# VH-VL binders against Type III pantothenate kinase (coaX), part 20

Target 1, 235 residues: Type III pantothenate kinase (coaX), of Pseudoalteromonas translucida (q3ijv0)
Amino acid sequence: MKLLIDVGNTSLKAKLWQNEQVQACDLNNLPWHAITHVIYACVGRSELLNAILAQAAFNSISCFEAKVTKTLGGLTCAYEHFNNLGIDRWLALIASFTLYPNKACIVVDAGTATTIDVLNCDGQHLGGWILPGLDLMTRSLTQNTQRVFDDENTPFTNQLGINTPNGLKNGALVATIGAINQAKPYLNDKNTQIIFAGGYGSLLQQQFKESIFDPMLVIKGLNYWYELDENSNKL
Short names: E, the ipSAE of ESMFold2; O, the ipSAE of OpenDDE; V2, 0.75 times the mean of E and O plus 0.25 times the DockQ between their complexes.

## First folded at step 7 (VH-VL)

Design g6 (from f2 with heavy chain Y101W; framework fv_vorsetuzumab; at its last look DockQ between E and O 0.80; V2 from the best seeds 0.00; counts 0 for: pae E 2.04 > 2)
Fold by OpenDDE, look of step 7:
Structure g6 (fold): chain C 235 residues (1-235), chain A 121 residues (1-121), chain B 111 residues (1-111)
Amino acid sequence: as target 1 above (235 residues)
Amino acid sequence: QVQLVQSGAEVKKPGASVKVSCKASGGTFRTYAMSWVRQAPGQGLKWMGGIIPIFGTATYADAFKGRVTMTRDTSISTAYMELSRLRSDDTAVYYCARGYWSRSGFYFDYWGQGTTVTVSS
Amino acid sequence: DIVMTQSPDSLAVSLGERATINCRASQSVSTSGYSYMHWYQQKPGQPPKLLIYAASNLESGVPDRFSGSGSGTDFTLTISSLQAEDVAVYYCQQYYSTPYTFGQGTKVEIK
């Protein structure tokens, strides 16, 4: 059993990996006797992470920090300065690469920011985009314009707005959809898999036929990173 | 600046128990491991165990299992080490030490001043 | 348990001269480029003081005449120019696995 930890800007997510599945866990009651490895990634800082790592150390459990590299197995990062790529994006790519072998992928993580990354069938990351998340898009307008107002009860839909709240929410959604669609021409593969993650991942996924929503994509990426890294070090 | 202040010297009889306290100030207490290390007169350092205050989970060296209990009070940033069934060979200076855990490594960066425990008949 | 063995047990060095202390672990205490080896200085009547962490990193406030090197099982603490205030017992320690263990100590004295 592996403990997987994703430290974001605002929160720490911890999951257990067993039998090729992600399982929930309680940080106050971790099965340390069954944990063999801790794999973690840090976008932000967390004192809680340090405490967990300390506990791991007391149990003589090895801890591994996931890092962005230029290459990982058959996967190649598009960034010249690969260290500038967010680890969350990299982990999403790793997961996509592993889960969908020999397929081109469009990987979308929709949270505070919406990230779009393109992966070809050869494992080459081609690059991507960073967009304001849906909430940021709507808030940016309501905060900066006197005539634009929002309604919390107005949903995001892929329809023309016939009032200001609908125009605002739907505008944000179709802009995001448009951005995702702009990624398609970079892939010549008819068998492209679109993969969604993040808080708005499910919403966006509904707009794309044959796409997948995986809320644990980044977490899975941690496990796959470790597996690929371990194999690379054995060579 | 982080400081660890321990309780005063103790004199105990064989078979008795001793409880040593270690109060932390000048930094966070909850997320750093607190360890206990003892040093017999003229001898080296021996790690006894440690506790993670935020979780309250303790781990002990096998040599002390069954006799040592480590606890903490997070409200006052204080760690405790209780050693029972004292023997003459438990005579030592007992140190609390803060374990610093970060991406850069794991080490004891701050130490208490030590508590002398003397076990004599 | 990982056994830490220091050499020598005692060392007398002239002022201004180099002092070298070795520490050997019974098994590797390094993984993924990180060495779970630390060095401490202890003066009489005082608690240990961290000198070097992770084999080669100088702790803040420690003079640069102190340095650490090594990986795997073999580590070295070096004092490039021994000063009077450096008279102490030095310990290596591993954090690789529990129980955490220390070397037996090396007493450094002025010749």
Scores: ipSAE 0.657, ipTM 0.848, lowest interface PAE 0.8, mean pLDDT 94
Fold by ESMFold2, look of step 7:
Structure g6 (fold): chain C 235 residues (1-235), chain A 121 residues (1-121), chain B 111 residues (1-111)
Amino acid sequence: as target 1 above (235 residues)
Amino acid sequence: QVQLVQSGAEVKKPGASVKVSCKASGGTFRTYAMSWVRQAPGQGLKWMGGIIPIFGTATYADAFKGRVTMTRDTSISTAYMELSRLRSDDTAVYYCARGYWSRSGFYFDYWGQGTTVTVSS
Amino acid sequence: DIVMTQSPDSLAVSLGERATINCRASQSVSTSGYSYMHWYQQKPGQPPKLLIYAASNLESGVPDRFSGSGSGTDFTLTISSLQAEDVAVYYCQQYYSTPYTFGQGTKVEIK
């Protein structure tokens, strides 16, 4: 089995991969006897990651860090300076490309930031947007204006707001929906798939018919990155 | 500034045991591996094993497995190595070394001053 | 265990001249694109100090007269212009698999 580790700015997610399935794991009781290699992505420093990688080293288990490349297995990165693309975005594109072959994709990761990336049916990443996540949008206004306030019980909906908390929360949601809709004209392809990940991915998915919510998209991308990268190293 | 300070020199008889301490300061203890390496007189360096404090798990070189125990106390940032059933060829300087995994590999970035253990009849 | 064998056991090199140390592993310690071996320097009365990691990468604070090369089973440490402070014993070490093993050491002297 593989140990897959995604280190974000605020958290570390670790999962086991076996039999084409993601499994939970306990970091204090990892099954090192069954783990064959460790694959990770890291956007920052993590002392916990260091400890896990040291434990892998003591068990003579190879560790592989996912990196952005200009191309991988028919997927092409849009960025001129491809190393500037966040590894999370690249992994989400890899997973989308692998899971939905021959489809154009709009890939939305709704976390602390919301990222929107556009992938055509030929595997060309066309670029994307970074915008504040839903919580960050609301906090930016409550921190920086005198009359805008929030209460913790007001939900995000797509309705016009008739009080300040509704206006704030619903405005953030409809702005995000609007940005996603603005990605559609960049594709001339039929069979476009919209794919949501991240903490607000389920909420956003509910706003788009025939869209997919996959909370393990980036983790699956790690596995597929390794499989595709391993094939390119076989030559 | 990370510093590793080891316990003082020891003289032991064959068949006894020795427990060497290694106290870390100036850096994080819990998440960095701590290895033990010995150097017998006129011989090179020999890795004995290591422990990862946050997990409490230890890995031992086969040559020492069954005679060595590595432990830690995270509350005082201290690692321990105990070697039992001492024999004269265990006479050596014993070092603790902090291990760090980076994208550049796994290496020992800080070393203790060494603890001399002499085993004699 | 992977046996690391250094040559020579000792060498004397004039100040400013090149010193070359070889290290041979009993099996490959490389996976394509990466070598799992380091070089350490140990001065008299001191613990070892990392010089070169992953066969060829200079550790921070190490003078650029030190360099490493090689892959697979054969590795070389080079001191391009020997200085007085370079008198030490040098060790290669593999971390490809446990137990991690060191070469027997190469003593470098000025003469």
Scores: ipSAE 0.547, ipTM 0.800, lowest interface PAE 2.0, mean pLDDT 89
ESMFold2 (binder alone), look of step 7: mean pLDDT 89; pTM 0.891

## First folded at step 8 (VH-VL; framework fv_vorsetuzumab)

Design i1 (at its last look DockQ between E and O 0.86; V2 from the best seeds 0.76)
Fold by OpenDDE, look of step 8:
Structure i1 (fold): chain C 235 residues (1-235), chain A 120 residues (1-120), chain B 111 residues (1-111)
Amino acid sequence: as target 1 above (235 residues)
Amino acid sequence: QVQLVQSGAEVKKPGASVKVSCKASGGTFRTYAMSWVRQAPGQGLKWMGGIIPIFGTATYADAFKGRVTMTRDTSISTAYMELSRLRSDDTAVYYCARGYYSRGFYFDYWGQGTTVTVSS
Amino acid sequence: DIVMTQSPDSLAVSLGERATINCRASQSVSTSGNSYMHWYQQKPGQPPKLLIYAASNLESGVPDRFSGSGSGTDFTLTISSLQAEDVAVYYCQQWYSTPYTFGQGTKVEIK
């Protein structure tokens, strides 16, 4: 069993990995006797992570920090300075590469920011985009314009707005959809898999036929990173 | 700056128990492992065990299992080590040390030490 | 238990000269590019002080004349130019597996 930890800017997410499945866990009651490895990624800082890693050390459990590299197995990063790519994006790519072998992928992580990354069928990351998330898009207009107002009860829909709140939220959604569609011409493969993650991943996924929503994509990426990294070190 | 301040010297009889305290200041206490290391006169360093304050979970070296108890009070940022059934060979300076994990686990801050003398 | 053996037990070096201390582990304390070996300095009547962590990383505030190297079972602490304040006992320590163990110490003196 592996403990997988994703440290974001605002939160720490921890899951157990066993039998090719993600399982929930309680940080106050971790089965340390059954844990063989701790795999973690840090986008932000967490004091709690330090405590967890200390506990792992006391149990003689090895801890591995996921990092971005130029290559990982058959996967290649598009960035010349690969260290500038966010670890969350890299993990999402790793997961997509592993879960959908020999398929081109459009990977969308929709949270505070919406990231779009393109992966061809050969495992080559082609690059991507960083957009404001849906909430940031709407907030930016309501905070900076006098006439634009929002309603908390107005949903995001792919329809023309006939009032200001609908125009605002639907505009943010269709802009994001448009950005995702702009990724398609970079792939010549008719068999492209679109994968969504993040808080708004499910909403966006509904706009794309044959697409997949995986809320655990980044977490899964931690496990697959370790597996690929371990294999690379054996060579 | 992080400081660890330990309780004063102790003189005990064989068979007695001793409880040493270590108070942390100048930093966070809850998320840093506190360990105890002892040093007999003229000898090297021996790790006894440690505790993670936020979890309250302690781990002990086999050599001390059954005789040592490590606890903490997070409200006053204090760790405790109690050693029972004292022997003459337990005479040593006992150190508390803060553990930190960065590319491995190490002790970045140490207490001043507490001398425990066991004599008949 | 992993046994840590330092060599030499004592070392006398002239001021300004290089001091070298070796530490050997009974088994490898390195994995996946990380070495779980640390070095401490202890002066008389004082607690140990961290010098080097993870084999080669200098702790903040420690002079640059101190350096660490090695992997697997063999590690080295080097003082490039010995100073008077460097007179102390030096310990290696492994955090690879419990129980965590220290070397027996190396006493460094001025010749």
Scores: ipSAE 0.776, ipTM 0.912, lowest interface PAE 0.6, mean pLDDT 95
Fold by ESMFold2, look of step 8:
Structure i1 (fold): chain C 235 residues (1-235), chain A 120 residues (1-120), chain B 111 residues (1-111)
Amino acid sequence: as target 1 above (235 residues)
Amino acid sequence: QVQLVQSGAEVKKPGASVKVSCKASGGTFRTYAMSWVRQAPGQGLKWMGGIIPIFGTATYADAFKGRVTMTRDTSISTAYMELSRLRSDDTAVYYCARGYYSRGFYFDYWGQGTTVTVSS
Amino acid sequence: DIVMTQSPDSLAVSLGERATINCRASQSVSTSGNSYMHWYQQKPGQPPKLLIYAASNLESGVPDRFSGSGSGTDFTLTISSLQAEDVAVYYCQQWYSTPYTFGQGTKVEIK
């Protein structure tokens, strides 16, 4: 089996991959005797990642860091300078391309930032947007304006706000929904799959009929990246 | 910057045990592997094993398995190596070395070494 | 165990001239373009010091006159212009599999 590690800006997610399935793991009790590879993506320095990779090294297990490329399999990155695309976005595109073959995809990762990426049915990444995530949208206003305030228990809904916390929270959600809807004209309105990941992915998914929430999308992308990269390195 | 300070020289008789300490300062202790490497007189370097403090797990080279124990005390940022059933050919300088993973796993900081002499 | 064999065992080089040290592994220590091999310098009475990691990458603070190359089983450390402070024993080390093993060392001296 494989150990898959996604290090984001504020958290580390680690999972096992066995029999085409994502499995939970305990970092303090990893089954090193059964792990064959460590595959990871990292956007910054992580001391915990360093410890896990050292543990892999002590068990003579190779570690592979996922990188963005202009092409991978039939997938093509839209960015002229492809290294500028965030690795999490690339992995989400890889997973979407692999899981939904022959479908156009709108890929939304709702974490600290909300990213929206557009993938046509031919495997061409058309580009995308980076928005502040829902919490960051609300914090930017409460921290940078005088009269805008929030409370911890006000939910995000798509209704017009009738008090300041409602207006703030619901405005953030509505703006995000609007951005996602603006991606649709770049694709055929049939044969399009909207895929949500990230901490607010379930909330956003509920606003779009026939969409998918996959909280493991980036983790699955790590596995598929490795499989495609390994094959492209063989001659 | 990171410094590793080891305990002082030891003289032991065959059959005894020795415990060498390695105290880290100037950096995080918990998340960096600590390895032990020895150098017998006139010989090269030989990796003995290592421990990862946050996990508490140790890995030993086969040549020392069964005779070596590696532990740590996170509260004082100190790693320990204990070698038992000492033999004359265990006479060596013993180094602790901090393991760092960046484009590979390597030892970026080393202790000053602890001389262990085993003689009857 | 992966055996690391260095050549030569001892090397005398004139000040300012090139020194070349070879290291051969008993099996490949590279996969997919990643080399699991490092070079260390050990001066008399001192612990080892990392020079080159992953076959070719200079560690921070190491002078540009040091360089590393090679892959698979054959690796080279080069000192382009030997300085007096470069008198030391140099070790290659694999980390492809445990136990990690070092070469026997190459002693570099001023001729």
Scores: ipSAE 0.684, ipTM 0.876, lowest interface PAE 1.3, mean pLDDT 90
ESMFold2 (binder alone), look of step 8: mean pLDDT 89; pTM 0.911

Design i2 (from g4 with heavy chain G27Y; at its last look DockQ between E and O 0.72; V2 from the best seeds 0.72)
Fold by ESMFold2, look of step 8:
Structure i2 (fold): chain C 235 residues (1-235), chain A 121 residues (1-121), chain B 111 residues (1-111)
Amino acid sequence: as target 1 above (235 residues)
Amino acid sequence: QVQLVQSGAEVKKPGASVKVSCKASGYTFRTYAMSWVRQAPGQGLKWMGGIIPIFGTATYADAFKGRVTMTRDTSISTAYMELSRLRSDDTAVYYCARGYYSRSGFYFDYWGQGTTVTVSS
Amino acid sequence: DIVMTQSPDSLAVSLGERATINCRASQSVSTSGNSYMHWYQQKPGQPPKLLIYAASNLESGVPDRFSGSGSGTDFTLTISSLQAEDVAVYYCQQWYSTPYTFGQGTKVEIK
């Protein structure tokens, strides 16, 4: 059994991996007797991660930090300076490549930022975009202009706004949908899978027919990274 | 600045127990491991075990198992090591040391000043 | 338990000369890319101080005359030009498996 830890800018997610499936865990009662590996990725700083890794060390369990590389298996990173790509974006690409073989993918992680990454059917990452996430888009206007306001009860929809909260929220959603649609011409392929992750991933997925929402995409990417990376192999 | 300040020297008789405290400051106590390491006169360093304060779980070296208890009080950022059924060969300086899991591994980056425990009849 | 054996037990070196300390583990404490081994310095009357982590990386504030190398079972600490303040006992330490173990120490003195 593997312990998979994704440290984002706003939260730490920890899951167990067994029998090709993600399972919930309790950080205060981890089954260290059954855990053989800890695999983690860290975009931000986390003192809780330090505590978990120290606990693994006291149990003599090896820990592996996921890294971006230019290539991994048949997957190729678009960035010439590949270490500048966020590890969470790389893991989402790894998971998409592994779960949807021979498909072109548009990979959207809708978290604090919205990232859009384009992967062709040959495993080439073509690049992508970083946008403010939906909440950040709305806050940027309410905090930096004086006539734009919001209430916490107004939903994001794709309709024209007929009051200020609707205009603000719906504008953020429509801009994000538009950016995702602009990624499609880079693929020249009819066999394209759009994959959504992140806190707003379900909302965005609902705007695209035949798309997939996978809230565990990055976590699955951690497992697949470990299985594919030569430096992390069990040998 | 990180500091670990230990309780004062102790003189004990065989069969007694001793409880050494380690007061931490300058960092988030609950999320860093605290280990205990001893050094007998003229000898090297010996790891006794450690505790992870946020979880409250302790791990002990088998040489001390059954005689050592490591605890903490997160409200005052203090770790404790209690060694019972003392023998004369438990005479040593006892150090607390903060454990940090960096990208380059797990190591003891800050040490207390040491507490001398003398066991004699 | 993994036994860490240092050589020599003591070493006298003239000011400005090279000092070399070896550490051998009873089993490998390395994987590709990772060495589960650190060096500590203990000056007289002081607690130990981390010197080198992961076999070869200098801790903050450590002079660049200190270097570490090695992998697997064999590791080396080198002081390229010994200074008076380098008089100390040096310990290697593995963290591959609990209990964590230290070498017996190498005392470095000015000749």
Scores: ipSAE 0.723, ipTM 0.893, lowest interface PAE 1.0, mean pLDDT 91
Fold by OpenDDE, look of step 8:
Formats: structure tokens, sequence, C-alpha cells
Structure i2 (fold): chain C 235 residues (1-235), chain A 121 residues (1-121), chain B 111 residues (1-111)
């Protein structure tokens, strides 16, 4: 069993990996006797992570920090300075690469920021975009304009707005949809898999036929990173 | 500034128990491991065990299992080590030490001043 | 348990001269490019002080005359130019596996 930890800007997420599945866990009651490895990624800082790693050390459990590299197995990072790519994006790519072998992928992580990454069928990351997340888009207008107002009860829909709140939220959604569609011409493959993650991943997924929503994409990426890294070191 | 302040010297008889305290300040007590290391007179250092305050989970060296209990009170940032069934060879200076885990590993970066425990008939 | 053996047990060095302390582990304490070895300094009546972590990293505030090297089972602490304040007992410590163990210590004195 592996303990997988994702430290984001706002929260720490921990899951157990067993039998090729992600399982929920309680940090106050971890089955340390059954844990063989801790794999973690840090986008942000967490003091709680230090405590967890210390506990792992006390149990003689090895801990591995996921890192971005230029290559990982058959996967190649598009960034010349690969260290500038966010680890969360890299992990999402790793997961997509692993789960959808020999398929081109458009990977969308929709949270505070919306990231779009393009992966061809050969495992080559072609690059991507960073957009403001849906909430940030709407807030930026309401905070900076006197005439634009929002309603918390107004949903995001792919329709023309006939009032200001609808125009605002629907505008943010269609802009994001448009950005995702702009990724398609970079892939020559008609069999492209679109994968969504993040808080707004499900909402966006509904706008694309044959797309998938995986809320555990980044977490899965941690496991797959370790597997690929381990195999690379054995060669 | 990180500080670890231990309780005062103890004199005990064989078979008795001793409880040493370590009060921490200058950092987040809950999220750093606290270990105990003892040193017999003129001898080296021996790790006894440690506790993760936020979880309350303790791990002990085999040599001390069954005789040592490590606890903490997070409300006052204090760690405790209790050693029971004391023997003459338990005479030593006992240190609390903060453990730090980083990419470079786990090490003791801050130490208490030590508590002398003397076991004599 | 991993046994840590230091050599020599005691060392007398002239002021300004190089002091070298060795530490051998009973098994490898290195993996994946990392060495799980630390060095501490202890002066009389004081607790140990961290000098070197992860075999070669100098702790903040420690003079650069201190350095560490090694991997696997063999490690070395070097004082390039011994100063009067460096008189102490030095300990190596492994964090590869529990229980954490220390070397027996090396006493460094001025010749």
Amino acid sequence: as target 1 above (235 residues)
Amino acid sequence: QVQLVQSGAEVKKPGASVKVSCKASGYTFRTYAMSWVRQAPGQGLKWMGGIIPIFGTATYADAFKGRVTMTRDTSISTAYMELSRLRSDDTAVYYCARGYYSRSGFYFDYWGQGTTVTVSS
Amino acid sequence: DIVMTQSPDSLAVSLGERATINCRASQSVSTSGNSYMHWYQQKPGQPPKLLIYAASNLESGVPDRFSGSGSGTDFTLTISSLQAEDVAVYYCQQWYSTPYTFGQGTKVEIK
C-alpha cells in the first residue's frame, strides 16, 4: 500500500493506493504497518506534511517527492526549462499518458486556475495554456467594474445571457470551452481523449462529448510517477 | 527562536519511575517530531524513541519497549518521557531533540539542555 | 541495528591543522543518491549540536571549515583548520532505519 499526498496551495490531500485503486484515508489513523511507500508532491507549503513524513521516518518508510523532468519513460515535457512546469500539470500528464496509452490527450485541470495541456499519441507534451479559473474570471469583472454584478444562484451554462449575471457566468464558461477547443487543431488524431479534473472539471466535462472526468487524476499521477521513475532507475 | 527547556535533575531508587518534561517554544510544536536521546556518563548517545505531537503516536527503540512511555500536551507545547522500573544503568543525561524531515532526510536540529537522572540504592 | 563505528576514538591536532574523523556503517546508509548520515558536535556539559546533515550539507551557522563527505558505508568529517573552540566530541548518526544509531564518538583535542 502506498500513501499518496498532494500539497496544494490551500489544502493537503492524502489517499491510499492499493490494488490499482485510490482509497480514502484518515491522517489520524493511517495503517503505517501496511504502507510501503510515501509519494508526495508540493505545490505549496504544509507543516502537516512534515509531521506525516516524520511519522513515515519513524516507521522506516521511504518517502519520494515527485518532480518534473524533461522525460519520464515515454513521456516528454514541452518546456525547455521543465522545472517551470507545475508539478500538478506534470502529474496530470503522467496519469493521462498511463491511463490512455497511444492516445492523444487534452488534459484540463479546472480549479483556481484552469490549465490545458496537449499530449500527442507518442507521449510528447506539446504545451498548454493557463487560464483564470471560472470563479476568478467572474470575480475579476465584478470587482473591477461598476456595472457588472453577479448572483451566487446563477449557474454556469453554455447559453446566451439575457441578463448581466448570466452574461457574466456564461461568458466565463464559453471562453473556457473555446480555449479547450483551440487545442484540438494541434492534434491530428481523430481519436483524441479529453480528460477533466479539478473542482469545475465535472461542469466542463458535460460540455464535451466522450470526455472523461477524473477527480483523482493528479493523485493517480503520483503513483504512476513513482512507477515510471522506479523503472527508469532500474535501466 | 527555537528553544527546548527540560525539567530538573532527578534522583531515584531502583524500581522507581521518572518522568522528564520538555517544553518547546519558537516553532509549531504539533508538526515536528520530538525524540529522546540519553547519554550515560562518559558514553555515547542512544536514541530511545520519538513522538509526533499532532498525532500523538510514539515509536520506541526495542531496548526500551515496555519501560518507556512518551506523551505530549499540545496545549502547553510540552513533551514527556517516562521511564519505569529504573536500574542503575539508567543513570544518564536525557535529552529531548526536535526532529526535522526534509528532502535531505530526518535529523535533530535542536536539543534540550538535558536532564540528569541518577539511579542509586 | 545499524552499527556506526568511528575512527579514531581520540585525535590530537595542532591549531590550524586539518582534523579528519571517519565513520563506518555496518551496512549502506545511502539510497537513490541520498546519504542518511549526520554529524554532531558536543562540548562538555552541553547537548549535541548539528554540524552536517545528509553527509555533506553544512548546517546554518556552522563555520565553513567543517565539511562532510562519503557515501554507502564510509563517511568523513573534516575540519580544515582546527580552532580552539572546536575542541569537542564528534558523533556520526544514521537515519536510514530505526532505531537511529550514533557512533561511539571521537574526542578532538589540541596538540
Scores: ipSAE 0.711, ipTM 0.868, lowest interface PAE 0.7, mean pLDDT 94
ESMFold2 (binder alone), look of step 8: mean pLDDT 90; pTM 0.910

